VH-VL binders against Coenzyme F420 hydrogenase subunit gamma (frhG). Designs and how they scored, part 5

Target 1, 258 residues: Coenzyme F420 hydrogenase subunit gamma (frhG), of Methanosarcina barkeri (p80491)
Amino acid sequence: TNKIKIGHVHMSGCTGCLVSLADNNLGLIKILDDYADLVYCLTLADVRHIPEMDVALVEGSVCLQDHESVEDIKETRKKSKIVVALGSCACYGNITRFSRGGQHNQPQHESYLPIGDLIDVDVYIPGCPPSPELIRNVAVMAYLLLEGNEEQKELAGKYLKPLMDLAKRGTSGCFCDLMYDVINQGLCMGCGTCAASCPVHAITLEFGKPQGERDLCIKCGSCYGACPRSFFNLDVIPEFENINEIIANALKEGESDD

## First folded at step 18 (VH-VL; from d1 with heavy chain Y101K)

Design f1
Fold by ESMFold2, look of step 20:
Structure f1 (fold): chain C 258 residues (1-258), chain A 120 residues (1-120), chain B 112 residues (1-112)
Amino acid sequence: as target 1 above (258 residues)
Amino acid sequence: QVQLVESGGGVVQPGRSLRLSCAASGFTFSTYGMHWVRQAPGKGLEWVAIISYDGYNKYYADSVKGRFTISRDNSKITLYLQMNSLRTEDTAVYYCAKRGKTWEPWFDYWGQGTLVTVSS
Amino acid sequence: DIVMTQSPLSLTVTPGEPASISCRSSQSLLYRHGNNYLDWYLQKPGQSPQVLISYGSNRASGVPDRFSGSGSGTDFTLKISRVEAEDVGVYYCMQAYETPRTFGPGTKVDIR
């Protein structure tokens, strides 16, 4: 009965993270029917009248030359209980750390910043885009955190904690982080996606083992966001082995709302 | 056993060019970024440049940027440093250096160095 | 660029006595996983530098246990518990936290 107010705030991004959210199809419809009101979603670049929100899903990095975007990201923080960096562009800058303003004037070194350089961010959802399932899970857990009973709030807090810890860690993502969080934890499958995604050629593989050059890394987070194992932390898997059942119960997927 | 051997040093006049080589062996050269580090006689160490494993990306110290070019030939297992518009302050022993295994950032192996003297 | 300083710049030690070298950086070298990106090198007379200590405290392969590194953040120390004649040379700290890599000015260690 009590729905949370969710908004999608679009900065310098491709809208692919919003499309990934939309790929939940019927799951999205249930969320919007039962759990959340979508009170803000950009239809054009005009972002006046940012409303009060319980959860702001912010896609994209902030272009410093776009003064309206800089003001809007600050207003988003002010108007929102929870700010989520949706996608690696919002979390770390990703490819936008290399992007130029095309024909327009740009700062010498950085024209785009991850949103956490300008505002406090509560939750990161890394990926380019993040999987539809991860975005859905975070949306449901945000609902449970805000409107659930004490048991549900505790569960939501445990689920969100690794993503909140990522937000507290900062706005840079380097190969060092991938090595520590994935490869040294035994989660690497040797797929080579990190090497293929590195725009500065700082990463390669030898015998299925990633190697990296910290000296060449620009801290863009591309490798971290492209790695399919960056969220699958072994410490959280045992506690959420039944996560699909938990989501199904919260969404009432075993019993359709027709 | 890892070996790095520099060559190509000598005495040159200011404004001239010189090309250094570093022959590598004992490791998979094509998967490592490579570095040049120099040391003026009787002075400390100064990092000069890095090149990515495939040669695509390069970074230079400000003191040599625009004048020096780092390059590599993975088929010949050789690192190069092309030094143009040489100045007297470029006089130094030049070392090639290799980082540690996988992602270890320290220089675990250095060559014996080659002396470049820039004198009128 | 990160500026590295060392103290003292030269040191004469009686064989068998301890020695201590300090290194300071202009910004923290501590990365979020607890790694300090500071390494120590020894350059013996007429030789190339050789890594002695990595990550602030880890002895490189073949380095005697009389060498130890300590410190974190901006302040680091290299200690030699009993200086031997083979320890003569110039000791450099180097940061690998940011490019360009930068070295301290060196500490010349002599015996007698």
Scores: ipSAE 0.653, ipTM 0.885, lowest interface PAE 1.2, mean pLDDT 84
Fold by OpenDDE, look of step 18:
Structure f1 (fold): chain C 258 residues (1-258), chain A 120 residues (1-120), chain B 112 residues (1-112)
Amino acid sequence: as target 1 above (258 residues)
Amino acid sequence: QVQLVESGGGVVQPGRSLRLSCAASGFTFSTYGMHWVRQAPGKGLEWVAIISYDGYNKYYADSVKGRFTISRDNSKITLYLQMNSLRTEDTAVYYCAKRGKTWEPWFDYWGQGTLVTVSS
Amino acid sequence: DIVMTQSPLSLTVTPGEPASISCRSSQSLLYRHGNNYLDWYLQKPGQSPQVLISYGSNRASGVPDRFSGSGSGTDFTLKISRVEAEDVGVYYCMQAYETPRTFGPGTKVDIR
């Protein structure tokens, strides 16, 4: 199969998502060796022109006052087959939207926008940062979606569907997403990660279940991104073994290679 | 058996301060954000403030911002409202209110209220 | 802030007759999962408010079925199919869509 072209597009953010991607270590090497060419990454190379890409991993939000940034994100959409919002900043604005410049956390802040407000986004990967594993898996699945056989494409589609659906919901997170997609589905383990991730202390645990305050929720999506069960929903569960197997097969050269 | 009992109301002159308390029982107080809502005599309801479960985060209505401070002591299972620079328009019955379970935003329980009268 | 309005502001009803109260918001209260963040409260004379309807149409526990809430977006209606003497009081709608929470001005319901 042919290698796909992947680009990392950095907008406004801390670059923590890219670091997380890099933390895949052997997995990343495997991806770059066998599945993808990194054709754009300002952090790694001084290439200013956005090339055509199969997959664009976009990190960060967009400053509306920066015309160049606005144009770059639009160009990214034009030159990419699949646009992935990498991280909660890109998905929902997160700290760049709600906590920048000494500004109090306000949902109404619009100086920095999630990329979905400016372009069509195909896949959301919430998190601050997303887990290296999730990023890796999405990359593998994106490759399989584009270059895999029919069976692989189907599985990749199933895997990515929750993330694609998340993108369809818009550019605001909500504890309610966690509630409806995880808690109400019986998937919550009571681990407390969501509460710990909440920057405004809108979530706590009671009797092993999250309790949320709507009045305090700033719609940043941190809780959803941090939840280990957010992307392990009822639609994915039936294919869990198949998905794991296909990922493992894609990443292995030997038993000890990652 | 949820109960909310407000206290601390009274008559005070403009510019003075008053501290209200709300004693809570019958639920895990420390896991709920709490609200103050007030009602001027013969008037409607007005939301005043919210405090997070741990007291970290607070929001206020514009009408009281900078003058009122919401706080809580989870060890005492008590909610407070420190009212400074009181104005005649602050005259009202003040209610503490509890939200519903999990993500339920409605106030499922109210206190009986305590009357604050600001008059010269 | 979201501005809430109600109509009428007062209503006198003969026992057994229906009543209808309208509530409007300055912006949509509809959010994800089909939830309208609009609540109805009743404050009986000399009492604290009590929730009647949540999410625009969900009756609270213990609320008689003669009460019903309807509407979506910016327009909501509380209906009492057969008004009883115990239904006397002031009815308030409240948006819980965003902070600050805001109430309607209230509708006073009396019995003839």
Scores: ipSAE 0.778, ipTM 0.944, lowest interface PAE 0.5, mean pLDDT 90

## First folded at step 20 (VH-VL)

Design j2 (from g1 with heavy chain Y56S)
Fold by OpenDDE, last read:
Structure j2 (fold): chain C 258 residues (1-258), chain A 120 residues (1-120), chain B 112 residues (1-112)
Amino acid sequence: as target 1 above (258 residues)
Amino acid sequence: QVQLVESGGGVVQPGRSLRLSCAASGFTFSTYGMHWVRQAPGKGLEWVAIISYDGSNKYYADSVKGRFTISRDNSKITLYLQMNSLRTEDTAVYYCAKRGKYWEPWFDYWGQGTLVTVSS
Amino acid sequence: DIVMTQSPLSLTVTPGEPASISCRSSQSLLYRHGNNYLDWYLQKPGQSPQVLISYGSNRASGVPDRFSGSGSGTDFTLKISRVEAEDVGVYYCMQAYETPRTFGPGTKVDIR
């Protein structure tokens, strides 16, 4: 089997998502050894040209006053077969939506948008940061989707479908999405991370369940990304064992799934 | 049972200030955002303001921005509306309202209202 | 802001007869998970408003079966199958889709 080309494209963000990817340790090594070549990553190598990629992992939101960033994200779409919004900033803008400019280094940088507002995005990976495991699994499934046999492609498609559906849903991340996808599905564990993650204090807990104010929600997607149960939904549950098996097989020489 | 009781209404001249209170009971006040809604005499309903559960976030209708301040004291289980620079068009019955459970946005409980009359 | 309209603005109905009130919004109140953020309220004479219908079609607790809400997107209807004397008052639709909340102008319902 051929290795796929993966690039990490960093827009406006903290690089926490890349760090999370790196936190896969032996799992990441396995991916790089057997399944993927990292062909673009400005954090690791200063390159001027965005190469052709099978998968682009895009981290961060896009500053509209940074012309180079706007061009880079467009170029990324042109150069990539699959574009993945990595993290809640890329997916929904997250807390970057509060930006107003005035910072010392670039005070004119005042407007930030999720990448889906500028380009077509294939897959969302919400989180701040997303779990290392989720990023790893998406990478493995992307590989299997592109280079796997027919059975593997089918299963990979099923796994990625919820994340692809998120991308189709748009760049607005409402708490009501969390209500519908997690809480109303009986998946909520009452951990309170959604409330803690809300930058505008629109969410709180009562009797172990989240309560939210629609009138205060700024649709930033922080709560959805922060929720540990956001990706353990009814769409993937029926295939949970098969998914775990195929991932375990792919990573049998690396780190095991937690 | 849930109860909301408004107070502080009265007759004031234009340009003056007035502070309304809403005493809440029968629910966990500190976990709910609270709203003010007003109704001019013989007119419809108008949303005025919202405050988050902890008072850290607030939104206002354009008609009252810069003049009204919504606040709360969770220890006293009381919602407030400080009205400054009052205008004749602010004449209304002022209601405090509670939203439904969890993410339910409708107002499931209303107070009886307190009348504010702004006249020369 | 979302603009809400209602029709008619007034309605006189004979007891036992049906009534219908229309509400329209300037933009869709339908969210992707299927809920319409449209509520109906009744304000009886001398009383505070009370919720009748939520999410366009859900009857609130204690609301009689003769009340029903329908519609989606921008067009909504409140129906009373058999109007009773206790149904007299002003009916308001309200959007809760976005801030600020906005109400329709109200429909006054009287009995003949």
Scores: ipSAE 0.781, ipTM 0.954, lowest interface PAE 0.5, mean pLDDT 92
Fold by ESMFold2, fold request of step 21:
Structure j2 (fold): chain C 258 residues (1-258), chain A 120 residues (1-120), chain B 112 residues (1-112)
Amino acid sequence: as target 1 above (258 residues)
Amino acid sequence: QVQLVESGGGVVQPGRSLRLSCAASGFTFSTYGMHWVRQAPGKGLEWVAIISYDGSNKYYADSVKGRFTISRDNSKITLYLQMNSLRTEDTAVYYCAKRGKYWEPWFDYWGQGTLVTVSS
Amino acid sequence: DIVMTQSPLSLTVTPGEPASISCRSSQSLLYRHGNNYLDWYLQKPGQSPQVLISYGSNRASGVPDRFSGSGSGTDFTLKISRVEAEDVGVYYCMQAYETPRTFGPGTKVDIR
């Protein structure tokens, strides 16, 4: 078959990233009909073992006290060609990072960690949740990378490069990343989502502009992942201004294989 | 136009308590985390504590943790440092300090300091 | 905790001559966006500290051009191209990379 094996591995997450994937409607149906087999998804099926996969979409952070989850994430890495951290909880821990109920998040609270602290991760799809379009694009580019011709593989590599670079940055999502990638780029719209999401109250707004206390920041990535503009540049990359048309053409060419 | 004025220093015996105040003006106090920094006579600078803009989160140097409490009253535009179980090693000039605008971490304004002397 | 060191600890300079102060940290202060979380302060006799240099190299508002900062990672230098009488005092470097913030031991600069 020309299909790739995709799985959704659910750790400590709210399922919102999977719902965002599902919001691709007909696009998702097309992918599952023609390009990918969903070989693992506990939310949708009763498969009890982690199978061999080409692409694992891992949602959520890992609870270290949950031995089964720790084993599952390690087996996922072992069984998968490409591991994708789907959503900011998987990438950075988000609001769950170092959480302990009834207390401010602190690094000594070693309960919930991003998956990259436990396994090597190839691609980040950050966001809380990531947009449906970004998830779709990554799925299609992963297909092209694995099953495409050399031109399609080159296209996929160029598209995925920034997301692979995010994975190489590591599992920390500092307020300073928000500052440099969003605020200093003039992308901030003054909505206050970053301040509202900060579990340690390190962020406020003054005159519609974020103010931050790096000294109190625990690098959890909550503000960066919750900001609607953190990944705006990935959605509007000049080389891919017509990304929907590019994807449609790539999928159409794959359909001609009999 | 930014002003920070410390008060409440004095001479106290070891084991006693003292409360410092820092009156602020000239900036939006309620949006800034605030810091205490101290300097023993003839010595260098030592960072003491930070408090979040709303007072909900605090962090202390190990040398003072469990003995000092940083607090603030945004309605009075005042920062406080409650110093309990004072030791001779706590003898210092205590400064309150404000970080730079937005997210800039350096201390752009300092008070003139208030001297605390802990001796028998 | 990040340990900060400075050299020399004391410096006597003929007026109009250059001065150079080194600061070293026990770990890198460079963040991945290219910013070094190191600041320089001057404490004049009988005064509170005042910031001279931020982010390793940026002069604070009102600081004369004769002050310059350089370096990256773990090694930083403050230079005064020609020392003037009002430059007398103790110079401190401070890291703001992680909590607790820590200062160097200070470099006392005197005029000969």
Scores: ipSAE 0.618, ipTM 0.870, lowest interface PAE 1.5, mean pLDDT 85
Fold by OpenDDE, last read:
Parts: C-alpha cells; structure tokens; sequence
Structure j2 (fold): chain C 258 residues (1-258), chain A 120 residues (1-120), chain B 112 residues (1-112)
C-alpha cells in the first residue's frame, strides 16, 4: 500500500554498493516491508526486462563496448522516475576509468563511463561504497518525498538537495569540492575519513586537517561521499535534528542505528 | 625554516644512470607529496614527477616516463629521483619542490637545485 | 596536456615604470568554486623560483603590493605597478589544474 518501486540496476562494478545497502539488515527489511518493493535486482533474482520504477539505484559505470549495458542504462532512464547513481563508480567512474575488463575477464571491454555521461541522473550517492546508513536514508527520503505528507516531503527535499546538486555538477568529483564545501567552511571535524577513503592516497591528515595532492586526485568523489559533513548546507543544517528524527521515526521498528 | 637540499648531480654519458637526492627539513615531510621540476640551461621550467606522501602513488611527465623513478624514504626525510637511460635532453638543473599547506597546490619552497649534464 | 603561453617573452622596463605580463592556457583553469589554478613564479638570476601569486590573484606572503595578478579562465595577467631593480628575473606562470603541471615559457624582465 503506497510502497514505491525501487530497482537496483547493476552496471560495471564490484557489487559493493548493493552489499552496503544489504548491510542495513533489519533496516533494509523495514524499508522493503513498509516503504519499497524491490522490483528489479539481477544480483538477487533474474528478471527478463527492466520494469517501470519510481527509483532506480544504478551501481557501477557503463562499459561502452557492451552494447547491452549501454541499452540497459538508457532503458533505465526511460523506465524510472528518479535515477540515482549509487556509488562513486556510477557517479564519477572512479577506478573504472582506469580499468580494463569487467568482473569477468573481458579485455575487449576497455572503456567505462559514469552513467551521467550517458543519461540524466537525478541524485548522486558518492562513496566506495557509500555507507549503509546513507543509502538507507536516501531510500527513506525518496519514499517520503514521493509518498509522505507535506512536512515530510519538505524535509526529504532538503535532505536530498545536496545529493541532487552533486548530480548537477557532473561526473567529476574533486577533493577540492570537499575543500571548498567543508574544510573552508569550518565544518571539518578532523575525523580522517576522507583520507581513509582515498583510493590513490592523495589525502592524508596533518594537525587534524586534510592534506591533499591535487596532482594525484582521480576525481572519484570518494572523499566527498565519505565525509560526514559534506552534505551540510544552509537548508540541511537548520533541519538537522528534524531530518534525523524523521528518519528515526521511519525506521523505529527496524534495526537500531549505531 | 623549511629547507630542501638537492644533491647527486654531475656529468654523465648518454645511456648511463644517475640518482638524485633531496634532503628535506622544517616540515612534516611524511604528510606531503613531493615534486621534481627541472630546468634545462637557459630554458624554462618543466615538471618531472610527483610522489604521494607514503610513496604508494607516482606520476611522471611523458618525457621521463619509463626512464625515471621517483621515490622517497620518510625515515630519512629524503626524496629521490633515479634517472636511467639518460639522454642529452635530460641535461638540466633539477629542483625538488614542496607544495603549500593543506590543499594549496603552488610550490611554496624549492631547493637550490642540482645540475645534471648528459654529454657524450 | 594543458599548454601555457606567455607574452611578451622579454621585457625591458625603466625603473619606476609599470610592467605587464600575459599568460594564457589552452584550457580553462577556473574551477566551479571560483578559484583559478594559476600561479606566478619569479626566478631571479642565479636563484630558484619563488611563488609570487597563487590562485591567479593572491599575493604570496612577503610579496610587495606592487605585484598583482588578475584574470580568469584562460587569460591571466601579472602586473608590476612600479618595477624595481630587485624585480629582475624570469617570470613563469604555471597551471596546477591538471596533471602534468605545465609552465609557461617564461618572461624575462630586465631593467633599462
């Protein structure tokens, strides 16, 4: 009853994002029970065709030499109201920009693009993988945006806005974005998550603040997605408690959050 | 207080190898990526290579790729440049350079440079 | 690679007079947050390069206010309002927007 239809569309990737989603355990069960139907997920069940979806969670980048994948991503856009790039591969290409072959040994698959280069994307969830909580929260907020009351829709919109803005920025995620949006705004808490998340060791910490090498940055967006303060903006900050409360209420019968 | 001191330069024949060193002091060396920049006599500046803070990642200019190896020993607070298969075009003063703090990309400190001359 | 150019390549200036050096990049050095990843360096005779201007317009610490950087995107200018004898040397622009870093060819500034 009033559940939204969510599909997981797996392109070229390691499936780590789906695993992260699954790591929500009882939280995921709560979502599937009360808020969403998973109508497409080839990793879990074979489906012949991509169905109509309210939300498509797209994991991985697209191999240009795989015509089926290229058609699938286009079909996904046609069949989905909201397309979410799930993970830094889908958002920015990440390490796939430098890879040859997919999960299977296919050397002819030599070029991969983030999905935003092929289709319009509504929401970015950067990370490698994104935290289970972030994915969960986005799913909850997507539901509330579509099926919630006016207050819930407003809060959901505010929560998702930074991620929507990321999608508008394009398919390149520079640590300099983190610099500008978080560090230079005095929001950095010195947790070191950005450095830890960097796949190419372009970031480290000194005196409780990140040190970054622009020359080594591959624009994968991992640091931005991993940062606990990257999604703060003028709309989110004042509503932070309300947002947390609404998420907690939505998941009150689910797994306790750590 | 920050100091970079290059050494190891000299005269070598084409095809030979040479190893440069850059001794660093006055800053937390192990948290900075380091660069080599060179300058041919009477010519402009050319970026050569970068190494990450922990040495796990490296990039090179195309002109030296496959021949030069940048490395570092954080315990000795020293940056290195192993130059193999040297060519006459590699003749230059070689500088080690440090970037600014945090995200600052500009080179705020340079060494005095060491001269490498490749001649037959 | 981003190609950097400068003009003029040589400049002779009377002390006290202004000087202007142009730098151009083959690609925009402007990022969305408003910073231009363009730096100016001065290499005095017999010395190592030293940074003068960062982010296109920020004077480095200790740099006199007679030095100023301007421009955005692909076109940049370094200005010296009153050239002094100590300003003699070769000026380089450098882009730090993309790897590899690339320098302009340099502009030699002499005193008349």
Amino acid sequence: as target 1 above (258 residues)
Amino acid sequence: QVQLVESGGGVVQPGRSLRLSCAASGFTFSTYGMHWVRQAPGKGLEWVAIISYDGSNKYYADSVKGRFTISRDNSKITLYLQMNSLRTEDTAVYYCAKRGKYWEPWFDYWGQGTLVTVSS
Amino acid sequence: DIVMTQSPLSLTVTPGEPASISCRSSQSLLYRHGNNYLDWYLQKPGQSPQVLISYGSNRASGVPDRFSGSGSGTDFTLKISRVEAEDVGVYYCMQAYETPRTFGPGTKVDIR
Scores: ipSAE 0.777, ipTM 0.954, lowest interface PAE 0.5, mean pLDDT 92

